# Ledger of designs, part 13: VHH binders against q12xb4

Target 1, 267 residues: q12xb4
Amino acid sequence: MLDFVGLGLFDEKDISLKGLEKIHNADKVYVEFYTSILMGTDLEKMEMLYKKKITVLSREDVEQHAEDWLVDAKDSNVVFLTGGDTMVSTTHVDLRLRAADMGIKTTLIHGASIASAICGLSGLQNYRFGKSVTIPHPYVSNRGVRVVSQTPYDTIKNNIEAGLHTAVFLDIDKDKGYMTVNQAMEILLEVEGKLGEGVMVDRLAVGIARAGSPSPVVKADYIEALRDYYLGGPLHIVVIPAELHFVEAEALVKLAGAPEGILENID
Key: E = the ipSAE of ESMFold2; O = the ipSAE of OpenDDE; V2 = 0.75 times the mean of E and O plus 0.25 times the DockQ between their complexes.

## First folded at step 4 (VHH)

Design v28 (framework vhh_lunsekimig_d3; at its last look DockQ between E and O 0.04; V2 from the best seeds 0.00; counts 0 for: pae O 12.3 > 2, placed apart)
Fold by OpenDDE, look of step 5:
Structure v28 (fold): chain B 267 residues (1-267), chain A 125 residues (1-125)
Amino acid sequence: as target 1 above (267 residues)
Amino acid sequence: EVQLVESGGGVVQPGGSLRLSCAASGFTVSSNYLYWYRQAAGIERELIASIYSGGSTYYVDSVKGRFTISRDNSENTMYLQMNSLRAEDTGLYYCARVKYTYDSSGYRRYYFDYWGQGTLVTVSS
């Protein structure tokens, strides 16, 4: 048996009672921290509270060598832990499919998700969100060329044209670290400079830091101003709103410190 | 008629300084979004700095701390003060303006509607 368990947003206490029960009944517990991470805890605190040894899996363990540890689930109860909610990442879906191919039965225990948390924190309406996208860290190719993905820019553009908000996930890299809202704004403005389509010119953006923590930060401003705003420690996420409902605009002003001028241009 | 005219380019030694001007006509500089671009030989045009209607500025990392974008409302001109110039700063420098309109769906859209002719900056020992 393989149980996928979402840990929630911030620390070891965000797990559901059902998730904890799965861990207590598990013979082996694995966790991955590359799709998401609980910034308010560490492995030791998790193991102490859950009363179980946890094995950390790398990206390579999950994406290239999954069969090496999935096989354990054929003869025993295995739990696979992830930050947030399970099956949000396509990587998790792939694991579940591999398990199915191996004849392993799977179950899902859901956790709190950043996908809904951003709506609660910002006041933006969940049904108005379009395709989400991730901003990857820029990198230098083997040819020595700097590569900046244009996909986030295009996704945001398409959503705006459709009247939909965009959840913009920020890259987590073992070497480059946790991408900040400030870095994300820089990258989007860099792409704006290259493409020149004007999508990011004077664009309203929402930065969110440490969702699920006792001290979350939500700040809405134009992208140029948000670029210079300090949100504190990770994790960060960005939302790019489209046209705002009057309730959304009011929420952004009162709850996220958005410029009052946005109230003049609402539906 | 809207027009952007760059000037101030020239030859300068590494470590030197130049001040570029972008004289605007047909619109008010202080009420618009303006950008400086440059293009070196063999590479794509790149954004280097911008100033928005609200007065906020943006710089790419390679010019931060060395270049300053500003505007003079009385002259209706945007400037780029370039200090501590390097060989890699060599290129043709352009100024551009961004405008906005509404599409058929009622959403605001932005676009670059005017470019200057460019002014050449050469940093060489």
Scores: ipSAE 0.000, ipTM 0.253, lowest interface PAE 12.3, mean pLDDT 91
Fold by ESMFold2-Fast, scan of step 4:
Structure v28 (fold): chain B 267 residues (1-267), chain A 125 residues (1-125)
Amino acid sequence: as target 1 above (267 residues)
Amino acid sequence: EVQLVESGGGVVQPGGSLRLSCAASGFTVSSNYLYWYRQAAGIERELIASIYSGGSTYYVDSVKGRFTISRDNSENTMYLQMNSLRAEDTGLYYCARVKYTYDSSGYRRYYFDYWGQGTLVTVSS
């Protein structure tokens, strides 16, 4: 038996009671932090509250060598912990498929997801969101050329044309760290400078830091201004709104400090 | 000691190219926000291009598509590749390291903590 347990947004207390019960009944508990990390806790605090030893798995352990630890779930209870909700913005469905191939039953115990948290924090309606996208850290190719993904720009452009908001997830890298809203704004403006299609010019964005924490920051402003706004520590996420309903615009102004001028463009 | 040393300036014909270098010591270029500024005779210094710590770049409209800013971490050097040069591009080019603090409204306010000595670019007819 393999139970996937979502840990929620911020600290070791965000786990559901059902998730905690799975941990208590587990023979082996694994966690990965490469898709998301809970900024309000650490391994020691988790082990102390959950009263279980937790083994940390690397991306390689999960993506390339999963069968090495999945085999334990044939004859015992194994729990796999992930920040947020296990199947949101991860490739972890692949682990369920591998487990099924090995004759292992799997269950999902959901955790609070950043996908729902951004709607609550911004006031933007969930049903008005289009395809989400992740901004990867720029990298240098084997030929020494800097590579910046165009995919986020294209996804945002397509969503805006369809009247849909875009949830923009920010890359987590072991060497480059957690991408900030400031870096994300810089990347989008860099791509805009290359393409010249005007998508990111005078474009409203919402920066969100530390969703689920005691001190979240939610700030709406134009991309150029938000690039320079203080949001503090990780984790960060961005939303690019498309056309706004009046209640959405009002929420951004009153709750996220958006420029009041956005209300003038609303019917 | 922190220092920035520019090189690569010279005299070129309109339409020509130059590559400016800014060699850094006492800090790592890949983890810092760096500017190229231009000072023409009798005119205040203006930002031409910048590269953020994460590698994102900015250019003023007059040089966009013609100039390219980059970094080489192994050489600890920042570059400005200048193509299709115009007479108006003539000036002293400075590299600068930029830091910031946050104002009372939460926005970055940039300031310069180190400048290079400058390198002269002359685009002659």
Scores: ipSAE 0.435, ipTM 0.709, lowest interface PAE 2.3, mean pLDDT 90
Fold by ESMFold2, look of step 5:
Structure v28 (fold): chain B 267 residues (1-267), chain A 125 residues (1-125)
Amino acid sequence: as target 1 above (267 residues)
Amino acid sequence: EVQLVESGGGVVQPGGSLRLSCAASGFTVSSNYLYWYRQAAGIERELIASIYSGGSTYYVDSVKGRFTISRDNSENTMYLQMNSLRAEDTGLYYCARVKYTYDSSGYRRYYFDYWGQGTLVTVSS
């Protein structure tokens, strides 16, 4: 049997009671850390609280060699752990399909997802989010050319034109580290300078740090000002609102410190 | 010892190009905020372009599309490529290293801790 268990947002305590019960009944417990990272914990803390040995699977183990470890679930209880909620913003439905082809029963034990957390923290309505995007770290190509992705700018533009908010995920790279809201604002302004379409001019953004922790930060301001705001340590995420309903604008002012002047523009 | 040394200034006709260099010593350009400023006669120094430690760039409107700031980490040097030069671009060009502190509201307050001596750019027919 294969149980997919979501770990939630921040630390080892975010697991549900149902998830913990599945771990306790498991013969083998696997985790992957490549789709998401729980900043408030590590493998040792997880093993200590869950009282189980946990085997880390690489992306290759999960995506290319799945049957090598899935076979364990034919005659034992196997748990597969993922940060957040296992099936949200992952390709792990493929594992459920492969398990079904092998005659393996699967269950899904949910965890809190960042997708819902940003709505709760900001007061923005989840129904009003469009396609999400990730801002990758800029890099220098082998030919010495600086590469900055324009895709995030275009996605934000298209969502704004459709009246939809954008969840903007920030890159994680071995060498360049965790992208900050400050860096994300810098990148969006750089792309605005190249394209000149006005999408980032007088544009409100919401920076969110350490969702799920005891001390999250939620700060809304115009992009130029938010570029210079201290949000503290990782992980960071950005939301770019489109046209705001009055309640959404009031929430950003009262809960995220947005400039009160945004209330003057609401119909 | 931290030093910034500008070079590459000169006299050029309108529409021409120049490439300014800012050679840095005592720190690495890739881990610092670096700005180009210019000062025309009778005017305060004005920011024209900046490059952040992550490599993102910023330009004031008057130079967007004409000037390009860059850096070469192996040479520990920042550059300003100036194209389509105009008479209004005449001035003394400085590079600077910029630092910041946080104010009580959580926002950055920028200040300059080192300046170069400047290099003169003159755009004239």
Scores: ipSAE 0.165, ipTM 0.599, lowest interface PAE 5.3, mean pLDDT 90
ESMFold2 (binder alone), look of step 5: mean pLDDT 80; pTM 0.768

Design v29 (framework vhh_lunsekimig_d3)
Fold by ESMFold2-Fast, scan of step 4:
Structure v29 (fold): chain B 267 residues (1-267), chain A 125 residues (1-125)
Amino acid sequence: as target 1 above (267 residues)
Amino acid sequence: EVQLVESGGGVVQPGGSLRLSCAASGFTVSSNYLYWYRQAAGIERELIASIYSGGSTNYVDSVKGRFTISRDNSENTMYLQMNSLRAEDTGLYYCARVKTTWDSSGWRKYYFDYWGQGTLVTVSS
């Protein structure tokens, strides 16, 4: 049997009681950290709390060579841990299908997802979100040219035109580190400066830091202002609202410190 | 030992182009906030272009699409490429290094710690 267990948002205590039971009953426990980082924990803290040895799997171990460890689930209990919720923003459904092909039964034990956390923290309604997008770190091409992805700008534009909010994930780079809300605002304004379509001009955004931690920060303001607002350490995420219902606008003002003026353009 | 030295100014006709350089010493351009300011006769000094430590750029509306700010890390130099120059672009162009801090309300504060001496751009027939 193979049990997929979501670890939640921030630390080793975010696991559900059902997930913890699966770990305690497991013969082998694996984890991957390449899809999600939990800022409040590490392998040693997890092993200490869960009272189990945990083997870390690389992306290659999961995507290319999964059968090497999946075979153990034919005759024993194997747990596979991921940050967040197991099947949200991952390709792990492929891993589940490969297990099925080997005659291995699988179960899902859900964890808290950033997708629901941003709705709770901002007050924006989950059913009013469109396609999510990731802002990658700018990079220098093999030809020495600086490349800034236009995809986030286009996705935000399309969502706004459809009346949908955009969840904007921020890139993690081995050398450049965790992208901040400030850097994300700078990147969006840089693309705006090149395209001139007015999408990011006077555009409201919500910066969120450390969702699920004891010290989350949620700040709503215009993109230019958020560029210059301190949100502290990682991980950061951005939401770009489209047209707001009155309750959403009120939540942003009262709970996230948005400018009072956003209320006058609703109703 | 921090210095900013501007060069590349001169006289050009309307519609012409100039490239200004700001050579830095004592610090690395790729890790600092750098700004171009313009001082025209009878007008207060105004920000025209900036490049943030992360590389994003900003321009005042009057130069947007005509001016491009960039950095060359190997030369430790910041540039301002000015195209389609107009008579109102005439002035002294200064580069400046900006440091930031956070105020007690969480907002970023900017302050200038070094300025260049300026380079003159004259757009006339």
Scores: ipSAE 0.011, ipTM 0.354, lowest interface PAE 9.6, mean pLDDT 87

Design v30 (framework vhh_8pnl_2)
Fold by ESMFold2-Fast, scan of step 4:
Structure v30 (fold): chain B 267 residues (1-267), chain A 125 residues (1-125)
Amino acid sequence: as target 1 above (267 residues)
Amino acid sequence: QGQLVESGGGLVQPGGSLRLSCADAGFTVSSNYMAWYRQAPGKERELVARIYSGGSTNYADFVKGRFTISRDNAKSTLYLQMNSLKPEDTAMYYCARVTTYYDSSGYRKYYFDYWGQGTRVTVSA
């Protein structure tokens, strides 16, 4: 038996009671931190609370050498832990398929996902979101040219034209660290300066920091203003709203400090 | 933090172009928030263009579409490309490093340090 358990958003206490029960009854517990990091915990805090030894798996252990540890689930209970919800924004369905090929039953114990957290924190309605996108860190090519991905701009543009909000994930780089809302705003404005299509001009955005923590920050303002707003430490995420229902606009003003003028710009 | 040195100014006819440069010996221009300011005789100093540490840019309305701020990382040099110059663009141009702090409302504010001597741009017939 292989149980996939989502750990939720922020710390070791975000696990569900069902997830905790799976850990307590497990013969082996594995975790990976490469798809998602829980900023409010670490391995020692998790082991202390869960009262189980946890083995950390690398991306290579999961993606290339999974059979080495999946074999244990043939005759015993194995738990695999992932931040958030296990099958959201991960390739872990591949592990389920490999387990099935070995005759191993799998179950999913869900955790809270950033995908639903941003809806709750912003007041924007889940069913009005379009395709999500990630902003990668800009890099310099072998020819010395600064390369900035156009994909986020194109995705946001297409969503806005369809009347859909965009969840914008921010890249994590080993050397450059966690992208901030400020950096994301700068990148979108840089692409706007090159394309000139007016997509980011006078565009409302929502910056979110530390979803699920005791001190989350949610700030709605125009991209130019958010470029200069202090949101504190990671992890950051952005939402670019399209046309707003009145209740969405009111939530942004009352709960995220959006300019009151947005109440005049509803669908 | 070292001395900034502006160059590339001169006399040009209306409609002409100039490229200003700003280089230093003490630190990397490309790693900092940098700005171009100008001051005409008898007028206040005014912001012309900014480039943020991440490379995005911002322009004053009166130069937008005519001026372009950029960096050359290999040369550690800041540029201001000025096209379609007007007599109103006549001024001493300064490059400056930008220092930031957060105000009590949570918004980042800018304090501009002037490290250069300036370079004169004169647009006349």
Scores: ipSAE 0.012, ipTM 0.380, lowest interface PAE 8.9, mean pLDDT 87

Design v31 (framework vhh_lunsekimig_d3)
Fold by ESMFold2-Fast, scan of step 4:
Structure v31 (fold): chain B 267 residues (1-267), chain A 125 residues (1-125)
Amino acid sequence: as target 1 above (267 residues)
Amino acid sequence: EVQLVESGGGVVQPGGSLRLSCAASGFTVSSNYLYWYRQAAGIERELIARIYSGGSTNYVDSVKGRFTISRDNSENTMYLQMNSLRAEDTGLYYCARVKTYYDSSGYRKYYFDYWGQGTLVTVSS
């Protein structure tokens, strides 16, 4: 038996009671931290609260050598822990397929996902979101030229034209660190300066920091103003709204401090 | 010693173009925030264009689509390309180095520690 357990957004207490029960009944507990980082916890805090030893698996252990530890689930109860919700924004469905090929039964114990958290924090309706996109850190090419991806700009443009909001994930780099909302706003405006299509001009954005923590920040303002707003430490995420329904606009003004002028176009 | 030296101003007909330069010494343009300001007769200095350390740019509405700010890191120089000039664009153009801090409401605020001498742009009507 292999139980996939989602850990939620921020710390070791975000686990569901069902997830905790699975851990208590497990013979082996594994975790991976390469798909998502829980900023409010560490291995020691997790082991202390869960009362179980936890073995950390690398990306290679999960993606290339999974059969080496999956075999234990044939004759014992194995739990695999992932930040967020296990099958959201991961390739872990591959682990379920490999387990099935070995005759191993799998179950999913869900955790809170950033996908639902951004809707709750911003007040934007989940069914009105389009394709998500990630902004990568700009880099310097072999020829010494600065390269900035156009993909986020294109994705946001296409979503706006379809009346859909965009969830914008921010890159994590070993050397450059966690991208901030401020950096993301600067990158989008840099691409706008090159393309000149007016997509990012007078464009509303929502910056979100530390979803699920005791001190989350949610701030809505135009990209130019949000570029200069302090949101504190990681992790950050951005939402670019398209056309707003009245309740969405009201939520952004009342809960995220958006300019009151956005309500005038919805009367 | 920190210095900012503007050049490229002059007299031009409406619809014409000018390129202003701001040569920096004593610091690196790619690591700093540099702004172009305009001061017309009888009014306070207005922010016209800015370039951030990351390379993104911003413009006041009256010049969007007509003016382009850029920098050349190898020459340690910032430029303002001005196209489709109008009589209302007449004024003294200054470049400034900007430092930042966060205010009590959480917004980044700016203060200027060095200014150029200014360069005069006159658009004949």
Scores: ipSAE 0.006, ipTM 0.317, lowest interface PAE 10.0, mean pLDDT 87

Design v32 (framework vhh_lunsekimig_d3)
Fold by ESMFold2-Fast, scan of step 4:
Structure v32 (fold): chain B 267 residues (1-267), chain A 125 residues (1-125)
Amino acid sequence: as target 1 above (267 residues)
Amino acid sequence: EVQLVESGGGVVQPGGSLRLSCAASGFTVSSNYLYWYRQAAGIERELIAVIYSGGSTYYVDSVKGRFTISRDNSENTMYLQMNSLRAEDTGLYYCARVKTYYDSSGYRKYYFDYWGQGTLVTVSS
């Protein structure tokens, strides 16, 4: 048996009672932190509250060598923990398919997701969101050339043309760390500078830091201004709004400090 | 002891290429905003390119697609690769560093605190 348990947004107490029961009944507990980090806790606090030893898995352990630990679930109860909700913004459904191929039964115990948190924090309606996208950290190719992904720019452009908001996830890298809203704004403006299509020019964005914590920051402003806005520590996420209903524009002004001028230019 | 030293200027024909270097000492290039400015005879210094602390870049329209700003963290040096040079690109090229702080409204502000001595680029037939 393999139970997938979402840990929620911020600390070890965000787990559901059902998730905690699965941990208590588990023979082995694994966790991954490469898709999301719970900034309000650490491994020791989790082990103390959950009363179980937890083994941390790397991205490679999960994506390339999953069978090495999935085999334990053939004859034992195994729990796999992730931040947020296990199947949201992850490729972990692949683990369920691999488990099924091995004859292993799987269950899902849900956790609070950043996908719903951003709607609550910004006031933007969930049914008005389009395809989400992740901004990867720029990297250097084998030939020594710096590469910046154009995919986020294209996804945002397509959503805006369809009248849909974009949830923009920010990359986590072991060496480069957690991408900030500021870095994301710089990357989008860099791609704009190369393409010249005007998509990011005078474009409203929402920066969100530490969703689910006691002190989240939610700030709406134009991309150029958000590049220079202090949001504090991780984790960060961005929303790029498309055309706004009046209530969405009011929410951004009243709850996220958006420029009042946005109330004058709505549908 | 903060210093910025430019090099790599020279004379080239239209359509030619040059690579300018800006060697930094007393601070780390990978953690700072770094600028290239150009000054032609009789006119004010103008912005050409920026590399931000996170590695993102910006170019003015007149050089976009022709110039590339980069940095080498191991050499603590910033570069400006200039291709397809035009007579209008002639001028004294300066590198500059910007210090940042957050104001009372939460927004990052900046000021230029160090400039290099400049390096001359002449594009002529």
Scores: ipSAE 0.013, ipTM 0.394, lowest interface PAE 8.0, mean pLDDT 87

Design v33 (framework vhh_lunsekimig_d3)
Fold by ESMFold2-Fast, scan of step 4:
Structure v33 (fold): chain B 267 residues (1-267), chain A 125 residues (1-125)
Amino acid sequence: as target 1 above (267 residues)
Amino acid sequence: EVQLVESGGGVVQPGGSLRLSCAASGFTVSSNYLYWYRQAAGIERELIASIYSGGSTNYVDSVKGRFTISRDNSENTMYLQMNSLRAEDTGLYYCARVTTYYDSSGYRKRYFDYWGQGTLVTVSS
C-alpha cells in the first residue's frame, strides 16, 4: 500500500488528521522537498510531531529510481509526503501509475494547496483562472548570453485575451534561492521591453508572501509599483488578474490595498 | 566615495556603433539599480536604459533593439552598446546609481542618485 499525503502550506501542523493517522500506521515514511518546502518547519520538527522517522527522497529517487523504494509497498504500508497537495503542480501521478504496474494499491490524502490558498487570500474566483505558469530564474548560456524565458509572458497574454487570471509560480533553485515578487515583476517587464506588445504595461498584479503562515502578506498594485514593494521572506507567488468582477476588484482594494481606480474599469 | 565615470563617447556617422562604459567605485554594480540617461541640447534629460539589481533591463521605445545595457562584474563596469545610431541619438550620456529606502507604506523610494560627469555622443554625417 502506498499512501500519498499532502502536508499543506507552511508547517508540520498543516497535515490533516487523516494524514497523521496514515503516518502513525506506516512502516516507512518518505518525503520530498524539491517540488515545494514548508518554510515554517524542518525534518526534526516533523519527526518529533509525527513520531516517525522520515527518509528524504531526491528528485532522482522519485523520478528515476522510484522502484527501489516502491517495492516496499508490496508487503507493507508506505507513506509518501509532499508539501501542499501531492497531485497539484507535480508529476507524482507517474508514481501512482508505476505503483499500479507493480500491483500496489495507492490512496490520496489531500493537503491544502497553494492553488486554492491564492483564491482565498486575493478574493479572486477560482473558476476564472486559466493555465498556471512558472517563472524560471534567468541564466547565462555557454555563449555568455542572458536567457529569460518568454513562456510566462505568452501564458499571461493568452489568459488575459481569454478573460482568465494567471497563477504565476516562482522558481525555487538550490543555488539562486527563492524568487521574490519583486524579481518576478522585473522579469516580466524585461520580457515586455523585448517584445513590445503592451501586455505588462499598466498591468495589475497581486503579490503574495507566506501563504498559510500566521501573517501572510497580500499586496495588489501595478507591476511597476510591486517591483518596489517589500513583501518580506519566502515563499512568494504572483497572480496576474484579467478582467475583474466587482467583488474581486473590491476585495483587492479593501484587503490587498489595490489602487482605487481599478473599481472604475470593471464589467 | 561613490563615483561613476563615463567614457566611450565620440563622433560617429549615422548607422554606426559606439560602446559607452560606466566605471563604478565605492559600490558593486551587480547589486544596484543603474541607469543611462541622455540629454540633448535644449531638451529635458530622459531615461533611455536601465538595469536592475536582479539583472532585468528596460529601454525607451526609441532605442529598443538598437541599444543594449550590460554589466561586467569583474571590472565593476556597466556598458551601453549603441548600434544603428541616428542623428536624434546625439547628446550627453550619463550613468546613474539610485539608492533606496522603504517608506512607512512598504514602498521603495529613491533616497539619493549618484551621477557621472557625462560623455558626449555626436551622430553626424
Scores: ipSAE 0.000, ipTM 0.342, lowest interface PAE 12.1, mean pLDDT 87

Design v34 (framework vhh_surovatamig_d1)
Fold by ESMFold2-Fast, scan of step 4:
Formats: C-alpha cells, structure tokens, sequence
Structure v34 (fold): chain B 267 residues (1-267), chain A 126 residues (1-126)
C-alpha cells in the first residue's frame, strides 16, 4: 500500500488528522521537496511531531528510479509526503500509475493547495481563473544558447483575452533555487521585449510570498513596480489578473495595496 | 552525541586514486543530507560534494566533476568519496559534514554545516 499525503502550505501542523494517522500506521515514510517545500518547518520538526523517520527523495528518485522504493509498498505500508496537495501542479499521478503496474494499491489524503490559497489572499474569485502556468528558470541549451520559455507569456495572453486570471507558479531548482516574484517579473518583461505585443506593458500583477505563514506578503502593482519590490523569502507565487469585477478590484486595493487608479476603469 | 569519523586519507601520486570513508553515529543518518568539505593548507573550508538523504541525487563543485564520486550506505551509516585522477591542488584535509540547506532572500542556495568530523589528510605529490 502506498498512501499519498498532502502536507499543506507552510509548516508541519498543516497536515490533516487523516494524514497524520497514515504516517503513524506507516512502515516507511518518504517526502519530496522539489515540487514545493514547507518554509515554516524542517525535517527534524516533522519527524518530532509525526514521530516517524522520514527519508527525503530527490527528483531523480521519484521520476527516474521510482521502482527502487515502490517495491517496499508491495508488502508494507508506505507513505509519500508532498507539500500542498499531492496531485496539484505535480507529475505524481505517474507514481500512481507505476504503483498500479506493480499491483500496489494507492490512496490520496489531500492537503491545502496554493491554488485555493491565492484566491483567499488576493480576493480574486476562483471561478474566474483560467489555465495555470509555471515559469521555469532560464537555462542554457545543449548548443550553448540561453533559453527563456515563451509558454508563460502565451498562457497569460490567452487567459487575458478570455477574461480569466492566471495563477503563475514559480520554478524550484536545486542549483538556481526558488524563483522570486522579482525574477518572474524580469522574465515576463524580457519576453515582452522580444515579442512586442504589449501584453505585459502596464499590466497589473499580484505577488504573494509565504502563503499559510503567520505574516504572508501580498502586493498588487504593475509588473514594472513589482520587479523592484521586496517580498522577502520563499515561497513566491504570482497572479496576473484579467478584467476585474468591482469587488475584486476593491480587494486588491484594500488587501494588497494595489494602485487606487485601478478602481476607475471597472464598470 | 553526533559523531563523524573520517578515514582513508594518505599520500598518493598525481593521477592516482583514493577512497575516503566516514562513519556516522548519534543521529538518524538516513534522514540527513551529507557533504564532503575540504581545507587546503593555509586556506579556508571549501565545499566539495553533497549527497541527498536517499542517495539518489548528488552535487559537486566544478573542479571535481567527473573525477570524484560521493556515495552513501544508510544501512552501514557510512558516507564515501571516491577520488580519481587526483591533482596536486586536491591536497587538503577532507571532512565529512552533516548539511542543512536554505535559500537566502535573493533566492540563492546556501549550505550550513552543523557538524563536522576530525578530518583525514590527503596529500597529492610526487
């Protein structure tokens, strides 16, 4: 048996009671931190509260060598922990399929997701969001050229044209670290400079840092201003609003410090 | 009590090979990232390699990539460093270290070493 348990947003106490029960009944407990990490905790605090030893798995352990540890779930109870909710913004459904191929039963114990948290923090309505997108860290190709993904720009453009807000996840890389809102704004403006379609010019965005913490930072401003705005430590996420209902615009001004001028063009 | 004990150092000629070992005790070894760090004569500590708690992921300083291999055996509570194609500039005291990782406010990855062993001397000379 393989139980997938979502840990929630910020610290070791965000786990559900059902998740904790799965850990207590487990023979082996694994966690991965490459899709998301809980900034309010560490391995020692998790092991102390959960009263179980936890083994950290790398991206390679999960994506390329999963069968090496999945075999343990044939004859024992294995728990796999992920920040947030296990199947949101991850490829972990692949682990369920591999487990099924090995005759292993799997269950899901849900955790709080950043996808719903951003709606509460910004005041933007969940039903008005379009497709989410992740901004990857720029990289150097095999040919030695710097590559910046155009996909986030295209996704944001398509959502705006449809009147839908965009949740923009920020990449986590073992070498490059956690992408900041500031880096994300620079990347979007770099793509804008190459394409020249005016999508990111005078564009409102919402930067969010440390969702689920006692003092999250939520700041709405134009992309150029957010490029230089200090939001502190990880984890960061961005929302690009499209057309705003009056209540959404008011929420951004009152709760996220958006420029009051956004209220002038709502109705 | 956390204890890390290195062994396997010695005198080796340039181009030679050496395998370092580290025996760990007093903590849950399989739950911790582990590193090898070194200190050359008259210089500060230099990070060499890190291995994640599972053993499935590794990181190296550029100067040793392709020459050194870090590995672990959690059942034996041991960490290893296989050093090939050794150079005079690899001469140093090598330490086994328990590592914590964090990201600073600029998003740059940093290592914090909370425990370090006694060290084992590696001398590469003719």
Amino acid sequence: as target 1 above (267 residues)
Amino acid sequence: EVQLVESGGGLVQPGGSLRLSCAASGFTVSSNYMSWVRQAPGKGLEWVATIYSSGGSTDYVDSVKGRFTISRDNAKKSLYLQMNSLRAEDTAVYYCARVKTYYDSSGYRKYYFDYRGQGTLVTVSS
Scores: ipSAE 0.000, ipTM 0.119, lowest interface PAE 17.7, mean pLDDT 85

